# VH-VL binders against DNA-directed RNA polymerase V subunit 5C (NRPE5C), part 12

Target 1, 233 residues: DNA-directed RNA polymerase V subunit 5C (NRPE5C), of Arabidopsis thaliana (Mouse-ear cress) (q9m1h8)
Amino acid sequence: MEETMAEEGCCENVESTFDDGTNCISKTEDTGGIESKRFYLARTTAFEMLRDRGYEVNEAELSLTLSEFRSVFGEKPELERLRICVPLRSDPKKKILVVFMGTEPITVKSVRALHIQISNNVGLHAMILVLQSKMNHFAQKALTTFPFTVETFPIEDLLVNITKHIQQPKIEILNKEEKEQLLRKHALEDKQLPYLQEKDSFVRYYGLKKKQVVKITYSKEPVGDFVTYRCII

## First folded at step 19 (VH-VL)

Design w5 (from v4 with heavy chain H35S E103D)
Fold by ESMFold2, last read:
Structure w5 (fold): chain C 233 residues (1-233), chain A 121 residues (1-121), chain B 107 residues (1-107)
Amino acid sequence: as target 1 above (233 residues)
Amino acid sequence: EVQLVESGGGLVKPGGSLRLSCAASGFDFSNAWMSWVRQAPGKGLEWVGRIKSKTEGGTTDYAAPVKGRFTISRDDSKNTLYLQMNSLKTEDTAVYYCAREYDWYYAFDIWGQGTLVTVSS
Amino acid sequence: SYELTQPLSVSVALGQTARITCSGDNIGSKYVHWYQQKPGQAPVLVIYDDSDRPSGIPERFSGSNSGNTATLTISRAQAGDEADYYCQVWHYSSDYVFGGGTKLTVL
C-alpha cells in the first residue's frame, strides 16, 4: 500500500518517464487503475462462474484482492497473462480457457490468430472470450470453426456477479436422468415445461444448453418455499 | 467420422439366443444414450430398448414385447453396445439397428446400417 | 399405450409440395421428430423438435405441430425424396413411439 506509507517522500523531481509507483502531490485520473479494476472484477467473476459450473478453481484466485491483483498484473495488465485455464472437476481431462480480448475490433484475422495460439493446449473442451469490442459477421462465423464450444461475454456483464443479488432464488441444474424422472413422475413431456430463454443471464452464467432443466426455489417467508422447473430453449 | 456398425445377425430357431454387437466410433460413446430399433420385413420402425450412460445411472428400458427376454449392455472401454436376445420368437425377425440418441432431444441422430435376424424353424 | 398414425402413402408431382401427417392424441404437446428411409438404407433424421433441421438437410424440408396433428412438408419435391417417412415422439409411459410410416411417391 503506498497511500499509508511515509517512508519515501513525494516524487517532486521525478522525470516524466519514471514510474516509481508512488504518488506525488498531483492526483490525476488513474486510467491504469480503472482498467486494472475492470479486469480484476471481470476475472474474479469469471473464476466464480467457472467454480459454479464445476471447474477446479484455486481458492486463492477467488479471494484475490484488488491490491494483490495489481501487485501481480500491474495497473495495465498484459491480456495474455490474464488468461484462465482450469480443468473440469468431474473430468480433469477436459479444460476451459478464458481469454481477455483487447479494445480493438475483433476480426477474422484476430480469431484465426487466437486459434493458432491455442493449438498446443491439449484437452480444451470450451472457451470463453471476454470482449471489449464488437465482432464483425465474419469473425463471428470464424468462431464456429473451433473444435469446441466458444462463448462470448462483454466485459461489462462480468463486472458484477449476478448470483450475489439480494433475494436470489436457489438454482439447481438437473442432469438428463433427473429430468426424465421428473417428466415420468408428473406424466409430462419436456415441451410442456415452462421455458427459460438461452439469453437469460442465469442461463448464460451457468452455460446451460437447450433442453436442460433448472429447478428454481424461491423462499417466501413465512409461506415457505416456492419451486418451479424451467426448460432451456 | 461418426459411425455405428452392427454385427452378429443371422438365422436362429425359435427359442434360441443371439447376441448383437454395435461398434461405435467418432464420438463420446461413454456419455451417449444408445438404443436398439428394429424393423420387420415390410413393416415400420419399432423401438426395442435403451441403455443410459453410466454417469446417468446406466439403466435400461425395454419395449413391452421384448421385456424379460432381451438385455442391453455396454462396454465403454470398447465403445460397444450389445443386445442379448433370448427365447427368440418368429415375431422377432427384423433388421436390428443401433442408434444414438441426439443428446437431450429424445431423437435418433446417428444410425447403423442394421443387421438381419431371422427366427425360423 | 401412446399411438401415432400416418397415412400409408402420399403422392406428389415433381416440383410440387408434399405434406405427410402424423396424428396422435395431443401430439401438439410433444416434440415430433421425422426420419427418411430409402429402400435398403438406415433411417436419416430430417426434422427434430417439430421444425428444426439437422445440418445437411435442405431448407425445403420443414415441419409443424399443433393440436392432434404434426406435418412434414417437403417443398419442390425431387425424385430423390421418394422414400418412407416416419414420425416419432418420446412419451413418459410408452418411451419412444414411431408412426407406422408413409410411402412418398414422386410422380
Scores: ipSAE 0.681, ipTM 0.910, lowest interface PAE 0.9, mean pLDDT 87
Fold by ESMFold2, fold request of step 22:
Structure w5 (fold): chain C 233 residues (1-233), chain A 121 residues (1-121), chain B 107 residues (1-107)
Amino acid sequence: as target 1 above (233 residues)
Amino acid sequence: EVQLVESGGGLVKPGGSLRLSCAASGFDFSNAWMSWVRQAPGKGLEWVGRIKSKTEGGTTDYAAPVKGRFTISRDDSKNTLYLQMNSLKTEDTAVYYCAREYDWYYAFDIWGQGTLVTVSS
Amino acid sequence: SYELTQPLSVSVALGQTARITCSGDNIGSKYVHWYQQKPGQAPVLVIYDDSDRPSGIPERFSGSNSGNTATLTISRAQAGDEADYYCQVWHYSSDYVFGGGTKLTVL
């Protein structure tokens, strides 16, 4: 069932196994229910992603229900209110900002305006833009002028947290020292390690950069753990 | 502007000691891996040693010719790298450069201008 | 310990292409970095990871690495390219290793 929190619709659906995305088209009132659900799902995934990257995330944000979200933000949320700014747990002076962009095309002008808007936010070391429209080459190039890393995610990539819905191996991110110890132990240089592409959804989820190494432990049902290492390229 | 400035070079007798300093500015020194690289007159570049960031253990590694005689340390509150050189030999005569490791690449992207150490009777 | 070998000297005519080699056992399995050093100056990184250029290094500088030889290529050589050039790798046992250097002379 689709639900609208503002008013009853003429055809409300529960979520079902044969959901084809049908909404009540005989209702003339615009409830904004689809829009708020998309922001809720994406924002919840963003908080889970930030927690998994090592940021300090309030547990209440991780357990927020759709109805609670709608009571706070409404069915047509104001995008600036959706922003997330949280400190890194290991270094609370470093903060990450998540900005939800509108449906308008993203231009060099809008990127510059955002840069000015956040210029007084002390301690930002990273930013994530959640996109509802595509960025052209000039807008993407403008992001490189920020004094910190800026990542982009289409909102549709955040509607489901892929780490929750699929059996996943155990993941450990190596620091530089741990990577070097690995290389010495196996008599290798990093060019010789198996690769994981920078564009891989897993790499993007954890925000990994070139040259970082992940240790991946697979639990094999009859034999026990299988360990592999991958270097980001 | 990102910059490294070495100081403390000079003339010293064999068996003597000398301490070099490298003042860093314009970057996050505390998270950087830092090396000393030397160049004997008319010769090529030779890596001397490295100190890792304290968050990654702060450990040091040295080239064989200087192991046991040279000690690298850092003071992150002063953004300063040090090289303590003991039991100096004439073959230690060189220009000593302070260098920053480039991210995770095992390359050196920022170098100081160097300080000359002469070990002579 | 791991060693890198470079020719002592390479000459190139102005406007032509210079190639400077760096030889080492299985160097193709390692990332090679290149430095330019002009007289009385500190080294400057011009190529890292075999073929990548730091910001500000012109496209005339390129690199390749295969088998036992890495090569620094300088297209359209200019008088200002006259310098010493060093290759460098990291090795799991020898740590940072530099080649002996190559003096490039632009004629």
Scores: ipSAE 0.683, ipTM 0.906, lowest interface PAE 0.9, mean pLDDT 86
Fold by OpenDDE, fold request of step 22:
Structure w5 (fold): chain C 233 residues (1-233), chain A 121 residues (1-121), chain B 107 residues (1-107)
Amino acid sequence: as target 1 above (233 residues)
Amino acid sequence: EVQLVESGGGLVKPGGSLRLSCAASGFDFSNAWMSWVRQAPGKGLEWVGRIKSKTEGGTTDYAAPVKGRFTISRDDSKNTLYLQMNSLKTEDTAVYYCAREYDWYYAFDIWGQGTLVTVSS
Amino acid sequence: SYELTQPLSVSVALGQTARITCSGDNIGSKYVHWYQQKPGQAPVLVIYDDSDRPSGIPERFSGSNSGNTATLTISRAQAGDEADYYCQVWHYSSDYVFGGGTKLTVL
């Protein structure tokens, strides 16, 4: 009576190690200042992000080379000149502002000064602050005084566009109706979907909110396409 | 100020018809999913039906007791939600509330004060 | 059809903690919302997504959900908390479902 030991196939959770592509800053002796390069990269990524969020972005801004950037903004760019203000494609009356902050600590005073400075901007419905320093709790609380949503990004998070990695799955963001249809079709609850955290770089890049669902399609030759859904939590 | 204001309630005979309106202000009505919820005198809350935003198809869903008799519609240009009630029954007697669905949550964050519909002989 | 069950009434002494339950089959797999309704007024959302509070709702209000029971907890009960409380869920086949409501009396 040969006891056939059923080998329990360990479903190895393929933790997709998002390889931190931070290290491919080739040490090319870029004779141009490290600072200008950082702003170039961050600003370019910001435009790409805004495009992908559905804002109107000029293609010329996306195709700008580092050399051209330095020609326009110099090696030590003025932060105010780096600002981006673009309308939403679906509603041109709604604009988003991207503000590049200095290296000084961001205080309540800094936030109030910014509030005064942008008070004349008509149609602002959102703002992104690109940070080079830490924001304290009081300054964070002061951001809630704006009449629109304010997002913060460390500049380091914008130096590389997370969506340009060679092996990235196709990602589709479901609308509310599509989400409901998904739940109905499969007799699922939101809690039964795999999770994606709000702090995830992908979620932040696309500006996704809690309870949104993303469709992720993995293409693996020769097996074909694998589709999964994740809910933002 | 965010507000919903119901109107059109009143006394109607069984088999009659009534149209309720809900005027919205202070928020983006065009992108909001809207529901009607009713409450019979001394009873609990009962969902009546929902209409999605036009941008998401503008489709409607109804509770079983009112299906085929009630119709929900919207005029986004007027920021107004409607409930057409036909073939009214005595059991349809209730305060009718319009309510906004809260973003991506299947909850209602904004309610009107309600309008009373009385179905009586 | 999916159904939610609430106690008809709950009493709490002033300054004490009230707990109102909402029972449903595997309700822990759903998100539960809670409404307060005072006499002659419209319902007010007090808890959404099991435990989150809308802006303006006091921290005294909290929610939990597990297994077959969701609970609304009102700490340091005040006279102004006397109201009817309704739980609510969304179900893929029944759409929006309300509990029968619980009358909270503050003694």
Scores: ipSAE 0.822, ipTM 0.954, lowest interface PAE 0.5, mean pLDDT 92
Fold by ESMFold2, look of step 19:
Structure w5 (fold): chain C 233 residues (1-233), chain A 121 residues (1-121), chain B 107 residues (1-107)
Amino acid sequence: as target 1 above (233 residues)
Amino acid sequence: EVQLVESGGGLVKPGGSLRLSCAASGFDFSNAWMSWVRQAPGKGLEWVGRIKSKTEGGTTDYAAPVKGRFTISRDDSKNTLYLQMNSLKTEDTAVYYCAREYDWYYAFDIWGQGTLVTVSS
Amino acid sequence: SYELTQPLSVSVALGQTARITCSGDNIGSKYVHWYQQKPGQAPVLVIYDDSDRPSGIPERFSGSNSGNTATLTISRAQAGDEADYYCQVWHYSSDYVFGGGTKLTVL
């Protein structure tokens, strides 16, 4: 395996992705600059995630630089301006909304206020909340009152896109018919498939639900492909 | 309100034909896998057949006793499931239920009230 | 083809625990679903995937599955639990298979 150690530009680019507030130039901490970088990283990962889930994402959002982000949103971005709303490519009438939450504790009152704010947004079929604080039990229960699925992600989980590992496998998500054909072909029953936990970062990244099956292809150059199937539990 | 309503049952002679309908409301019928399940008088439940959503192939599967005689179809524009029963036998006498598959689980979470089919001479 | 066997009847005293069995070859490798059917009514799903309850089903309904036997357990039996109970699986060659049903009588 050939390892490339880049000079100033390449190493700085990779290092800047993981800068969680330790890369301050001044003697005084610039929380505005660090905050904008965290939102930039999380928002870019969210766009990549939505693209990988099959949503129509503008390529300009995927290639936006930190400098460009700051010129548009500032170093202390207004959270409402950061929201993302994009349609599903296979059914453009279905849209997903990504909302960036503040650092204030999230309560039932704040969840209900959000519900009211989005009540006239036609075509929403899913929502993602990017969290900077914990939700109490009552706030989590209030999310079930939405007429669609609501996912939550701590912002820390979006600072790096987990799918950008060098040796990542090929992923194919099976529909119900493809799953059943797999079972019949191999004389298997549903319970006999190996499992992948719902809390797994990979499962959360793709928004996979219980009973879905993923086909995972590992490419090992000297030997060829290795295929496994996993069912979400 | 999620609801399934069967219709078209009645008395028919052996060798005859009958078509049952199941009207669906309150859910996305076009993406649902739908089954017919029957229950002979005083007997247990017996799966008859299933039709998959058209987006997932629209294929059908049948229990052995009805294969070749019964045909399941769907009209997604009318939210209606059909069962065409040909070459009927006295052992086909039953209450026929339409049922929605619990998505991904191979279980039936919504049932109609059933329609009675009596096959006798 | 794959078959499931249930006892024809089970009796339980009011307030006691009822257990209804469903037997099948290697049923523990399959997900088992349970239905309640009261006279003149359509079946109602009460347990799916061996042990999970649909919304609206009381927690006194529970299920287990291992080896060759799956069991539906109804604790603190009430008069309203009197019904026929069916187990069901999916099998790759037999598709949907129901047990013969068990009549639960609450005494």
Scores: ipSAE 0.615, ipTM 0.881, lowest interface PAE 1.3, mean pLDDT 86

Design w5 (from v4 with heavy chain H35S E103D)
Fold by OpenDDE, look of step 20:
Structure w5 (fold): chain C 233 residues (1-233), chain A 121 residues (1-121), chain B 107 residues (1-107)
Amino acid sequence: as target 1 above (233 residues)
Amino acid sequence: EVQLVESGGGLVKPGGSLRLSCAASGFDFSNAWMSWVRQAPGKGLEWVGRIKSKTEGGTTDYAAPVKGRFTISRDDSKNTLYLQMNSLKTEDTAVYYCAREYDWYYAFDIWGQGTLVTVSS
Amino acid sequence: SYELTQPLSVSVALGQTARITCSGDNIGSKYVHWYQQKPGQAPVLVIYDDSDRPSGIPERFSGSNSGNTATLTISRAQAGDEADYYCQVWHYSSDYVFGGGTKLTVL
C-alpha cells in the first residue's frame, strides 16, 4: 500500500511587477498645454479634411508641428486666429470657413453674432463650426438662416483623423455617372445598395451627401482585394 | 431667380425638322443634368431624353420612340439646352418641357413652361 | 419596359384626405417622385425620394412607398389641390418613367 505522497507543488506566485510605465500623461500637464494640443489636433484634422474634400490647403499647415503651433498661437490660442478660410480647388470663388467655438453654451445670440461677424466674407459657400459645447435646438435652427451650408463637428471628432486609421479601407467617391453605370451594370435598384448613414463619421469627414455612392476596397493578404459599394442615406 | 424658358415650338409637317431651345438662368447650368419631357394634348408626361453635364461625360440618353430621330445638346457658355427633332411624326405633337434633374435624386425640380410642337399635314 | 400604374381619377371632399396610388413592380425598391400639374401649367415637384418635400411644398403633402405601391397623401385637401398628379421613377433599363397621371377633384 505505497502511499504516493502527492507533492503539492507550491506554485510560487511570481508577482511579475509589470512596471507598466504607462506614463500616465501626468495630470500636471498645464491646462494650457492640453488646450493648445486639442486645438492643434483639431485644426490639423480640419485641414486634412478640407484637403480631402477638394479645397486648396497649404502644405505648411498640414506639416505644422505642435511646437510650431504653440509658437504661433500660444498655449491659449485666440479662437479667431484659429479660423481656416480656404477656396475650393475647382472653383476658387467658393470658400469654406472653419470656425472654432468657445466652451460657452452656443445660443441663438452666439450664432447671430457669428453671422454678423462673417457677413463681410465674400465667396463663402460653406462653413464648419468646431464645437466645444452642446448646441441647443434654437441655435441649431438659427444655423439654417445662413445663406450657405453649415456643418457642426464636436472638437472631439477632430482630435483624430479617422482616415489615418491603419485598418481603413481605400475609399473612392463615385460621381453621378459612375453611380449610374454601377446601377446599370449590375441591374440594381436604387435601394439595393448597402447604406451608410449621413451621421457616419466617414460620411461627415468627406462631406458626402445623401444619394452619393462610395467604393470601398478592402485589401486582405493573401486573399486579395474585396470591393463593396455603399450609398449614403 | 431660377428659370427655364423653352422656345422654338411651332407647326411642322410630318417628316420635317424642328430645333427647340431652353434658356437656363439662376443656377449652375454647366453642372446640371438636363432632360426634355413632353406631353401630348390631353395625355400624360413622357420623358424624351437627357444630357449629362460635361464634367460627367456629357453623354445623352433617349426614350425609345425618339431614339435616332432626336438629338439633345447643350451650350454651357450660353446656358442653353437644345433638342433637335428630325423625321417628325404626328405622334410627336406635344408640349415640350425642359427640366433640370434634382441633384442626385433622378427627379426634376425645375421645369420650363413648355413650348408647343404640332406635327400636322 | 418598366411601367407605373395610377388611377385615372380620385375625388376628395374639401378638408378631407386624398390618397393617390402609384403601382409598379417592386416599386418599393425604387425612389418615387411626385409631380403636381395644374391646367395649362408646367409640372411641379411636390414629393421626391418617396417622402421628402421640396422647399415651399406644404406639409399637407406626404409620400410613402412600400412593396408594389407608392402613395401620395394630401391631407386637409384644398380647392387649390385640384390638379393632375404624376408619379415618376428612374429605372436602370427604362430611364425616367412616369405614371399615367391621376386627376384629383376636390368636391
Scores: ipSAE 0.812, ipTM 0.949, lowest interface PAE 0.6, mean pLDDT 92
Fold by OpenDDE, last read:
Structure w5 (fold): chain C 233 residues (1-233), chain A 121 residues (1-121), chain B 107 residues (1-107)
Amino acid sequence: as target 1 above (233 residues)
Amino acid sequence: EVQLVESGGGLVKPGGSLRLSCAASGFDFSNAWMSWVRQAPGKGLEWVGRIKSKTEGGTTDYAAPVKGRFTISRDDSKNTLYLQMNSLKTEDTAVYYCAREYDWYYAFDIWGQGTLVTVSS
Amino acid sequence: SYELTQPLSVSVALGQTARITCSGDNIGSKYVHWYQQKPGQAPVLVIYDDSDRPSGIPERFSGSNSGNTATLTISRAQAGDEADYYCQVWHYSSDYVFGGGTKLTVL
């Protein structure tokens, strides 16, 4: 009856209590800097987008530096202070509101709360929601209850202005008359124009609607400029 | 409420003239493209003409049967569309509808109830 | 001139599916719109852009367009669907063109 003494190997759990408490503070400071920069970029792009859509935008908002932004809004901006409300140049009675959403999941409750919060805004004809989280189907459906069009942008889509890319062709948005003239001039049927999808980043940036036509000018040296047209579908 | 209301219809002799009006309410009339569409008794719909918004040049187009005789105009300050009809013919007898073009679709989403024009000797 | 052709009349039994056709040269390359007109009333847009429905139009109304024929489909026909139906397109030379209209009778 050989009592095999099972040597209980004392695995000394060296609890290296690396109390790296200092690294947590530096990460939080760095996170605040990153967050403020993110909002700065997104807000700047939003102003550029609104300008390009024909809204009245103060040039001071477009020229705001990150340092100035942080001086005004802090390293942890209050989302409500980031809001943009500007009138349409062609109709100053029509205003668009840009709302920056939090990191929390957007629920029907969140949308309803927003609806109540903005109910006192006179002349609001459109709204843009800048999202930091996914919106569920129910929340999306709740957006249709607003009396005006609501667009949503992931904040990541606003970190860079897509129109500032050097390789981007010149885009001109045709009015309804110009579209009709184009169709008449070339004896085109409605569906013969090449298409551009509504989900396209340029379409979304410019807020183009279905059936609008864009003129795209490509400049290729040494061949010169060539023009194409696309209809939003 | 979005509404179009036609007026000015009536009985007129061949060769006569008549002016129709269409009063618009409940929408931005100044930016709307507006058309007249007619319907002869017991017949189908026939486009008469269109006027574009002033912002789009305010130009007019007409169907071949009415070209040179009919004139479409608008007064945006009064939210009113007009159809001046000259040299009227018996074939012009119809209910005349005012219609709004539906945004970019080349369709008509808002119609008036129409006004009857009868051209008879 | 561009022309649209519709049947003069279509009959459908109550609760059945009605199909109204609109034929035109290369109509599949156009967007087709449909109007309902009840007796003594103004036309009502029921389908635009081949298949889209305006607000307030029942889902029973649908549209399709391919080749040389567009079709308005009315499922689960109701007595209230009895009306004249017109197709319409825009053409670069003829502007707004209507079909001759189709009388739908619900039996």
Scores: ipSAE 0.822, ipTM 0.954, lowest interface PAE 0.5, mean pLDDT 92

